# Ledger of designs, part 37: VHH binders against F-box protein At4g00755

Target 1, 377 residues: F-box protein At4g00755, of Arabidopsis thaliana (Mouse-ear cress) (q8lg03)
Amino acid sequence: MDFVNNLDTDTSLSILSCLDDPSDIVRASAVSRSWRQFVVKYSLSKNLCLKLFHQLSNVDHIIETSNDRNGESSEAGSSSLMDTRLLEKEHRAFALLARGCMSSPIESCIADAIRASSTDNYPVESILNTLEKRDRIGRTPSYWSSTGQHKTTVPESLLYKLIGDLCLITEVSIHPFQAYFQRGHPIYSSHYVRFRLGHEKDNSPHYNNSQDKKGEPGKSSIESNYVWTYTSQEFSMAQENRLQSFQLPEPVLCIGGYLLVEFLGRVQTQEMDGQYYICVSHVKVEGRSLAKSFRVENVDDNGKFGLKVLSYNDPKKMEEMDAEAGQDMDAEAGQSQLRNLEQLLNLLHRHPLDVVDYVWPDESDDEYAESEDEAEP
Short names: E, the ipSAE of ESMFold2; O, the ipSAE of ESMFold2 at other seeds; V2, 0.75 times the mean of E and O plus 0.25 times the DockQ between their complexes.

## First folded at step 15 (VHH; framework vhh_8fcz_2)

Design aa3 (from aa1 with Y107F; at its last look DockQ between E and O 0.62; V2 from the best seeds 0.00; counts 0 for: pae E 11.5 > 2)
Fold by ESMFold2 at other seeds, look of step 15:
Structure aa3 (fold): chain B 377 residues (1-377), chain A 119 residues (1-119)
Amino acid sequence: as target 1 above (377 residues)
Amino acid sequence: QVQLVESGGGLVQPGGSLRLSCAASGFTFSNYAMNWVRQPPGKGLEWVSGISWSGGTTTYADSVEGRFTIIRDNDKKMVYLQMTSLKTEDTAVYYCARYPDHYGDEFYEGQGTQVTVSS
């Protein structure tokens, strides 16, 4: 029994629009072939991903590895068969994205340390040392150091490349450095830390000269060559010689694969020169990498990009799931579908007022909001 | 435009108490850590206390720990400094402040409020 065929379009759309969890979209598409077709036709996987990760609004087009073999036409948009193929392509990509964001393992996401805003005694005390957990290797200290400053207000930053163009970041951990070789064993932390996630501007070698150290200190290179699409709140850092973990309030999808760690407010002077320093022995970033499935291509100056699908993990497994959804079902299978529908309806009882806004936000309502400006004595 | 307005300063005897307030506007207050800094007579600014974006972590200079309490109200966009057991050394102009980040070029602070502790 196929309950979607027994419901009108508005009722089916209302039920499916209550789904806030990517796994529920996957379950709905597995209920029957009719429900899968409905999920595809109304772009429910894409719309859920856009709701969860607004950065995905910058996806301009989807590139499939196998799509090169299908033949291509420059004719735009007028064929209903071409519209169906586009919707299927979007569904596959965004369903894979949603699944990856929920099920990929938590792992370390730093691939490379790129540059710091300043570095004392370069290259000995460079950002590269922050990839090492230990504060020494043999008898050699391992840490990054800023240059010294007489003011506490001069921030510092560390720039890292992530392991993939598309990473869901959950936590950043930082180990301030304790100078065990200085009198008093001072700890050179900062008052606060803040995180930014984003991408390089124009990746051409002529435009983006990020390998060039001409911009000493490195602050100008960071300012000129990167766009930050997410900036975190300011977390307090303790003046303690330990790995300190900063959980982001919500997981954040980084598109383009760059992380900036900012250190705000200098705390500790070096006795010999009276200047404030920030020193870090280790930085670790954890999240779910989608690098095995996706690559980000051609990020333009407006932030628009192509989403390249490298692998659907198991294309034959996905075809099998689609075929199972379209099969005629026994009474036992019908009872499973009924229980799934009952679970969906129970979800509706939790969020009845948001179902219409969830799937189809009304863009015209944004223009009709009235300002309330009253003088307050 | 970032605006920070301090109030609540005054004259108090040693051992007394005072509560400073800071009204913030012109930025997304709940994203930023907030600080109290002070300038004693004839001296530079010194950091007094800080509070994380959520209010979940507070920090204090050694000289005020145990005597001062920093509090924030993100709904009202307010920061407070509850001062107790005041000493003559606490005499200063007190500012609430926001540290600049990588792209900022200046320390944001208000006009300050005078606290005078005298017997």
Scores: ipSAE 0.654, ipTM 0.896, lowest interface PAE 1.6, mean pLDDT 78
Fold by ESMFold2, look of step 15:
Structure aa3 (fold): chain B 377 residues (1-377), chain A 119 residues (1-119)
Amino acid sequence: as target 1 above (377 residues)
Amino acid sequence: QVQLVESGGGLVQPGGSLRLSCAASGFTFSNYAMNWVRQPPGKGLEWVSGISWSGGTTTYADSVEGRFTIIRDNDKKMVYLQMTSLKTEDTAVYYCARYPDHYGDEFYEGQGTQVTVSS
């Protein structure tokens, strides 16, 4: 009744390696103690995460908040016991990560606007204004402006800090600014936009000073102080006064929590001085934050880091999964396992290639989210 | 490193058609938007048309919209400009171009291809 025990290892690995959905790995580990031990022994949760997010190959080790220091069975010679504990630790961490990537709600992921490559009339027209949805507050316009340029080829960029060290980014949205107070109401978009995700260098060539003012222009700082592990394709931006959404071809895991938005190609001159500008009223980044579950510790010079698990958000569910896999089952419980295996085999046939859309399904959204909009200032 | 090679120019009568080609190498072509830019005799550079990385969005200068069509083939690393209903004011050297990013790449890397529209 336990099909893992009745199949040879190569056949079992072939069947389980066809699983593309993290929830299928979780279900397989819940079938029986033998199946959970098999999933753990062959690192199926870890391998799925690496298949989905290659950046995770840079995880050097897993850090659990309370359990690692309490190695109560740390007898000197048991390397087999230590191997098992390492594999179980990895399974728990990567299973949690996979669940978070599939089930966490889609939310806005920007925590701070850090700096722009240039800013006209600093600080009034700084990057900080892009956090505001509206293009005006009362009579005061709200936008970031680059400095002017006579050539269309001078790019600009905006640097943001994300809400956590691990965010699965799906979409970036940008609202170009229309200067409603200028003759002709020009729109200062760019031809193209591009996104980079990454982390701050451990020891930047220009030492980061806690005295730096938020939002100050800093092209040199942007160029020298960050490592970009992902760079998107170049998307076309319309010269239109609306929030424009740029869905990434596939979701991208940002490790280290920084986003750079690049604007390529200037399109609109200001009549008064004949120079080209880029102006943006709002930037929004959507994705699934894993900040409540994980933190990234000490990225080294090779990009390796420690993945710290802060909390298992559903300890009851994880305990049920471990207990269910570890229990002996009689013949009638074996019939329930058979139905689960039939479901799993049906899923394998229904998902021949797991086409993960570029926007994660978010079944936790409901009409309740609309009512919370009324509480904003 | 980056190389853009334009071809397909020539002498054409008003109302005629031409198809320009641009072969790209030295970069991951499918990640970049591509553009056609022209320089009429004795004048500065004029942007003509652009196409997004995937080819899903195309844009055109007002003077050429409806007459020119930009197309890309990411498998062959090619971008094309199909020109129809040509006018004498379309006479120019045409360049295939990438916009530079904040690391300061060159805007265009080729010598261009001459299009001359004349009776």
Scores: ipSAE 0.667, ipTM 0.899, lowest interface PAE 1.5, mean pLDDT 78
ESMFold2 (binder alone), look of step 15: mean pLDDT 88; pTM 0.894
ESMFold2, look of step 16: ipSAE 0.551; ipTM 0.859
ESMFold2 (binder alone), look of step 16: mean pLDDT 87; pTM 0.885
ESMFold2 at other seeds, look of step 16: ipSAE 0.013; ipTM 0.564
ESMFold2, look of step 17: ipSAE 0.640; ipTM 0.891
ESMFold2 (binder alone), look of step 17: mean pLDDT 88; pTM 0.898
ESMFold2 at other seeds, look of step 17: ipSAE 0.532; ipTM 0.852
ESMFold2, look of step 19: ipSAE 0.000; ipTM 0.476
ESMFold2 (binder alone), look of step 19: mean pLDDT 84; pTM 0.864
ESMFold2 at other seeds, look of step 19: ipSAE 0.599; ipTM 0.873

Design aa4 (from aa1 with E106T; at its last look DockQ between E and O 0.64; V2 from the best seeds 0.00; counts 0 for: pae E 2.3 > 2, grease 24.8 > 24.2)
Fold by ESMFold2 at other seeds, look of step 15:
Structure aa4 (fold): chain B 377 residues (1-377), chain A 119 residues (1-119)
Amino acid sequence: as target 1 above (377 residues)
Amino acid sequence: QVQLVESGGGLVQPGGSLRLSCAASGFTFSNYAMNWVRQPPGKGLEWVSGISWSGGTTTYADSVEGRFTIIRDNDKKMVYLQMTSLKTEDTAVYYCARYPDHYGDTYYEGQGTQVTVSS
């Protein structure tokens, strides 16, 4: 039924503007050419996306690749024709985004571990160990460890790169580490965990696997180089050796592709030095990735950016094609094997690195921790 | 600005009960976990209890587990500590606190409320 043609424009717009589900907008645009023209003319797909994901308000313009820009004409000199072509381009991009946010499969969204706010026995007990669902390699423990602190109020954080510039994040899961080799088998979790999503301040490539290895990993870089557009509520962690899942109250669209996991409130001391530690064996992030469909480009000083469309193919169909060809499986398996080899090489070099790490205690942490001393509970 | 105001302390006999209150203002209360900490006479601060942002998870120090109950009311922006079976060891100034948004900022606690448990 072509109800738009049988009703006045204001009534039709009022009815269509009440739709809250992207699927309803897609169905309306498929009913007839008149309904599609109405959806395009009044930017219904764009406005619905903005209603659902306020982070999209920073999209300044749509960028298409040359091979996917069939709908644009350089011949057009008329303002009305250019307006129509711009609205159609926006409709295509936001309709694709809405489909991806609703229909892309749920998957693990971490591409790489970037750095931690501190690391004991660097690099052996580094954030890299949190990417795999294991607490040991053979007989050697596999976990990230903070450095020790005498104050319980000193937080720690882990920084990750996501698999794409646009990911709809739904859940973060954390497995605290139980030191099965220590008396009492203590668990080094924290009282609370908090998540932040955002992007780099610098004009770095959208995907960066490089890590800072200069002996003070992540300290100044984490806090000074990122903009957090979302900060979660503070969830309680259990002092239990299991994967603990934290469902976000609403799905969050991460633009720029970075996740910060913050651990608040130290709980467990290590008996040999009496200092508080936080240790984690695994971090997992789940959501819907739009990495094969979109990229973020041209971020300006106001945080506005261009949304580049890489492909208008259905995101679900692209994941199905990759799975049938084995490309996602082969690439993930190769990356996992490389991480295993890197961890083994770190272990083999541990003796020289342990001596070097022993000689360089970091007094800057002590200055920060001492200023917080009177606030310790 | 962030403000936390504790009340409800007083003198009570061993085995008695008290309910502490903390009124919060100046921040989006429902985003934060809240804590009770205490300072016994002549000693440092010790953590007593915590409650998640939603109130769905509560945690307690071993010394108070089973005797104290932490509660929050996000509509009224209040945190409570229901204390029962009080012992002389529970004598302290009690503070409510939240973690800061940025590293290096103050671990927010109020002015405190005195709880004295004595015969």
Scores: ipSAE 0.570, ipTM 0.864, lowest interface PAE 2.0, mean pLDDT 79
Fold by ESMFold2, look of step 15:
Structure aa4 (fold): chain B 377 residues (1-377), chain A 119 residues (1-119)
Amino acid sequence: as target 1 above (377 residues)
Amino acid sequence: QVQLVESGGGLVQPGGSLRLSCAASGFTFSNYAMNWVRQPPGKGLEWVSGISWSGGTTTYADSVEGRFTIIRDNDKKMVYLQMTSLKTEDTAVYYCARYPDHYGDTYYEGQGTQVTVSS
């Protein structure tokens, strides 16, 4: 009876399509074989994920762990059976993705500082300094500086690699640098900031070989080597010496693992040369990393890529297992030491006593707003 | 294409008020911060005020803070500058502006609207 069957199917789709939370669709698929079959057959998990994260439209196929293949294979009816098996694979992958986006903890997502559009006094004032929370390590300032410009409309950018190929980004935080060693203690922020998320283009080395400058990447290298699948609105920055947080209007799934921070509108001139600069002491990015569950396979010429599933383990259970093992405190200490060691490598050309202060910093020096204050009599 | 059209300028006495308007078209207006800049007679451009994409944050040059108010209406694609307590030093051509998408792009300004404060 076609009427009864059609109404049951249409009614079931209407009910399941009203579920707004991806985890509700996953739970519905676990209730019974009939509900699971509906969720899988009509791609409800995939379609909801695509509605929430349009960047997933570039996923061409799902890649899973290789299986031992026996010699028996039936090709009869392959189009219908292959469609069903494809739908099952897609359901598993997108259900895992939805769970990860809901259950992974919020964490810092920057893995590496890659390059800036310009850098004054390289490498002393390089982008690597933005990974350090403090604006001063011993007597050495810690900040990135652009080169100077006479025009206020020349932008600058900082490029970062994220911890994984799939990160759900919620917030970017930026600490403008106040030059405590200059008269008036000026703050070198910008009027606005904008964020882009995306991936590296084809990993062919041809462009880098033909345009590589001596350790300072140009704007052409950044713009020509990356594809930005998300560009944020333009947020206002305050001319204030504090970490300023910019909540994205909606969480954004970064596929490919690159973040570009753009600074728009120069505000502050340096007294000695009358040129405008932008200086930043710290950049932090918060989100949910899906690196334990997924990797992105190579992007083709059309921008499509394969989504490789590394593990179908529950992301929440994996993080609870890590916390139970007590590795979270040791991991955070190890990451802080690694960042300090990278900054130490930048200091190798400096005075040896500054290197010692960098490794064993004296926190009492941070209590003075200026390094040159004298005590009152 | 991006278009910014200013209006509302005129002649006013010191201490008076004016409201400038800027109609925007040709781009997704709600994604961009918007700015007012001005060019006094015989001088270069100076930034006057800015407003974030959502309108939640406004900023002002020291010379106009407390006297000027920037407002945006994303539904109408409009930016306004409410000017009060006008001084002769505020005499300028006022432009509405946004920053470009790419480093090589032109900083966008309209044709401007003349404000003249004269006693």
Scores: ipSAE 0.515, ipTM 0.844, lowest interface PAE 2.3, mean pLDDT 77
ESMFold2 (binder alone), look of step 15: mean pLDDT 88; pTM 0.892

Design aa5 (from aa1 with T57S; at its last look DockQ between E and O 0.75; V2 from the best seeds 0.00; counts 0 for: pae O 2.4 > 2)
Fold by ESMFold2 at other seeds, look of step 15:
Structure aa5 (fold): chain B 377 residues (1-377), chain A 119 residues (1-119)
Amino acid sequence: as target 1 above (377 residues)
Amino acid sequence: QVQLVESGGGLVQPGGSLRLSCAASGFTFSNYAMNWVRQPPGKGLEWVSGISWSGGSTTYADSVEGRFTIIRDNDKKMVYLQMTSLKTEDTAVYYCARYPDHYGDEYYEGQGTQVTVSS
């Protein structure tokens, strides 16, 4: 049924502006050419996306990979044909974004650990240990540890890079660490956790020239290098040795691909020094990645950016093709292997004799084991 | 300007009950977790109880678990501590508190309210 052709503009806008679901706009666009033209003319896909995700107000323009070289390049004069082409470009991009936010599969969205606000015994007890579900790295337990504090009110934070520039985040899960090798088997959780999502600041000369600024490290700190466009409420953590999941009240679109996890309020002292610590064995972030469809480019000083469309293929179709080829499972296995290797190399670098004995227990007690070249004078 | 104002303290016999109140203003109350902490006579501050932003999750120190209940009302911007089965060891000044975060939100507590448990 084609109500748009039979109604005036104001009535059609009233009806279509009541759509809250991206799939309804997609269906409206598919009903007839008249409905599609109306959705495009009045930017209904863009406006729905802005209603759902206020962060998208910072999109300044759309960049298309395949059409930019052959399209109309004169922006001067605001031609009626140019206006139509710009509106169609916006419609395609925001319709794809809306579909991706609704249909992309839920997956783990952490690509890399960047830094912690403090780290005891760096790099052995670093943020990198939080990326994998594992009990140990060789003979050492796998966890990140803050430094100790006498005050319970000193917070800590962990900074992560997400798998893409656009991720719709739904849930963050955190596993506090229980030191089963200490008397009382303490759990080093925090009272609360809070999440921030955002982007890295533009590569301005001031940011890129931190080394030129007389060794002023504050300008290269987490606080000076990132802009947080979303800050969650404060969730309570239980002092329990389990993966604890924190569902965001609504899914949040992270533009720019960074997550900060803040730990508020210290709970547990270490018996030996009487200081409070926070220790975490695993952090997991789940959501819908739009990384195969979009990239963020040209972030300016006001936070405005270009939204680059990499592919207009259906996100569900792309994920089904990847699953059949095993590409996502291969990527997850490859990421795990690379992180394990990096951690082993850091461990070997930090504790060469102890780690060598652990890795090669037979060399010192096995007469037919090969010796390293440097071990033979 | 963040303010936390406690009330409801008083003198109670062992085994009795009290309800403490905390009125919050100057911040978006429903975004923050809230805490009760106490300072017994001649001793340092001791965390008592906490409640998540929504009120959906509560935590308690072992010494008060099962006897105290923390409650919040986000519409009225209030936090409460319902205390029952009070012991002489519960005698303290009780403070309502908001913890600081990484970006310099400060630790805030009120002026406190005295709870005295004795015959």
Scores: ipSAE 0.489, ipTM 0.837, lowest interface PAE 2.4, mean pLDDT 77
Fold by ESMFold2, look of step 15:
Structure aa5 (fold): chain B 377 residues (1-377), chain A 119 residues (1-119)
Amino acid sequence: as target 1 above (377 residues)
Amino acid sequence: QVQLVESGGGLVQPGGSLRLSCAASGFTFSNYAMNWVRQPPGKGLEWVSGISWSGGSTTYADSVEGRFTIIRDNDKKMVYLQMTSLKTEDTAVYYCARYPDHYGDEYYEGQGTQVTVSS
């Protein structure tokens, strides 16, 4: 029997089993209570998430909305028991996060348009128009416009709030605006686009402003009030009147719920004033939202935060089980688990856990195996 | 420290070819789009060509499209401009450039390389 191949398969299967472990489902394979305890003890779900999404290194603690504080606040006599409860809490949260990143539906992730770095004819040509998929409503054009600039090197940006504190972003799409009412029907795109994902800084008087009617949205407001934990490479944008999609090289977990779209390099002048403009009719962001499961709380001065779990149920899993109530639920639950296992296994093949580090810190097992060989006659 | 160093300019006859090179250092080259801009005698800077971070997308000014080709090599941190069918109007100092952003990356260009197209 090939124990080496079974060991790699068993490690992957144990991880997949822990993602689905809140269920009482009995499986015919090799799962056991001991393997769940192994995954919890060695933080395999947490380590998987950290390997996949570096931004999670700033999670300081897990917050659950449990009513049962007796087990957590009691004067328990053992720090080992408290460590076990903390490890189980972390396991539940990170297992849910990993499953959500694999199986949550892909959807549009923009909730609100917040501000632009500049806006011509405010508020008529504001960032709010970019939420609409159209470039006109009847006779009225619908687009955001920057102010004019004589230099091609002045960048512009659009700031959006996402639908939740945790979104796995895969693609941003931008539709540059063609001024169909101007001679030559010019397209006011930029040479390049770049994306940043991140969060607001601590509670500040300026965090509540979406647009300042007294003053222009400015470089200082965007730069000073946000922390960007991800910055993409610079993508080329075509001077074409179509929705242009920019697939991120890898999916990116946005923690804190903000997206900045930067437009770099101006291309098109307006004939009347000879100045360069950037105009956009639509911005769309797609990804997997974890908003129903998680919130971000208690951000400190070091950027560490609490990860609050709102719900442990999976809406798709619940709908599948409810729809199959007139059928064999055990069989359908097993098939859903197998689909999840296959997805996670494929993900792990692209981003393997460091099994060497995990195995070697447990030197007592190696010593025990060697001592057994010495005890033989 | 961001450094952009152009080379490969020279004197060439109309209809001739040149290949410009730009060596980049002091920044994560593969994260940035790169550009060629030029300054004709007595005139301001004009954009010539651009290339995305990966090299998968290229763009050109109308005046050079079909004649110039921009190429990058992320392993060597190099940008090239292959120029063919050169015209006297292409005479300029050519600069390799990186566009600024909102957060402190500034516009950078090298010292330039002279291209002279003359009979």
Scores: ipSAE 0.567, ipTM 0.864, lowest interface PAE 2.0, mean pLDDT 76
ESMFold2 (binder alone), look of step 15: mean pLDDT 89; pTM 0.903

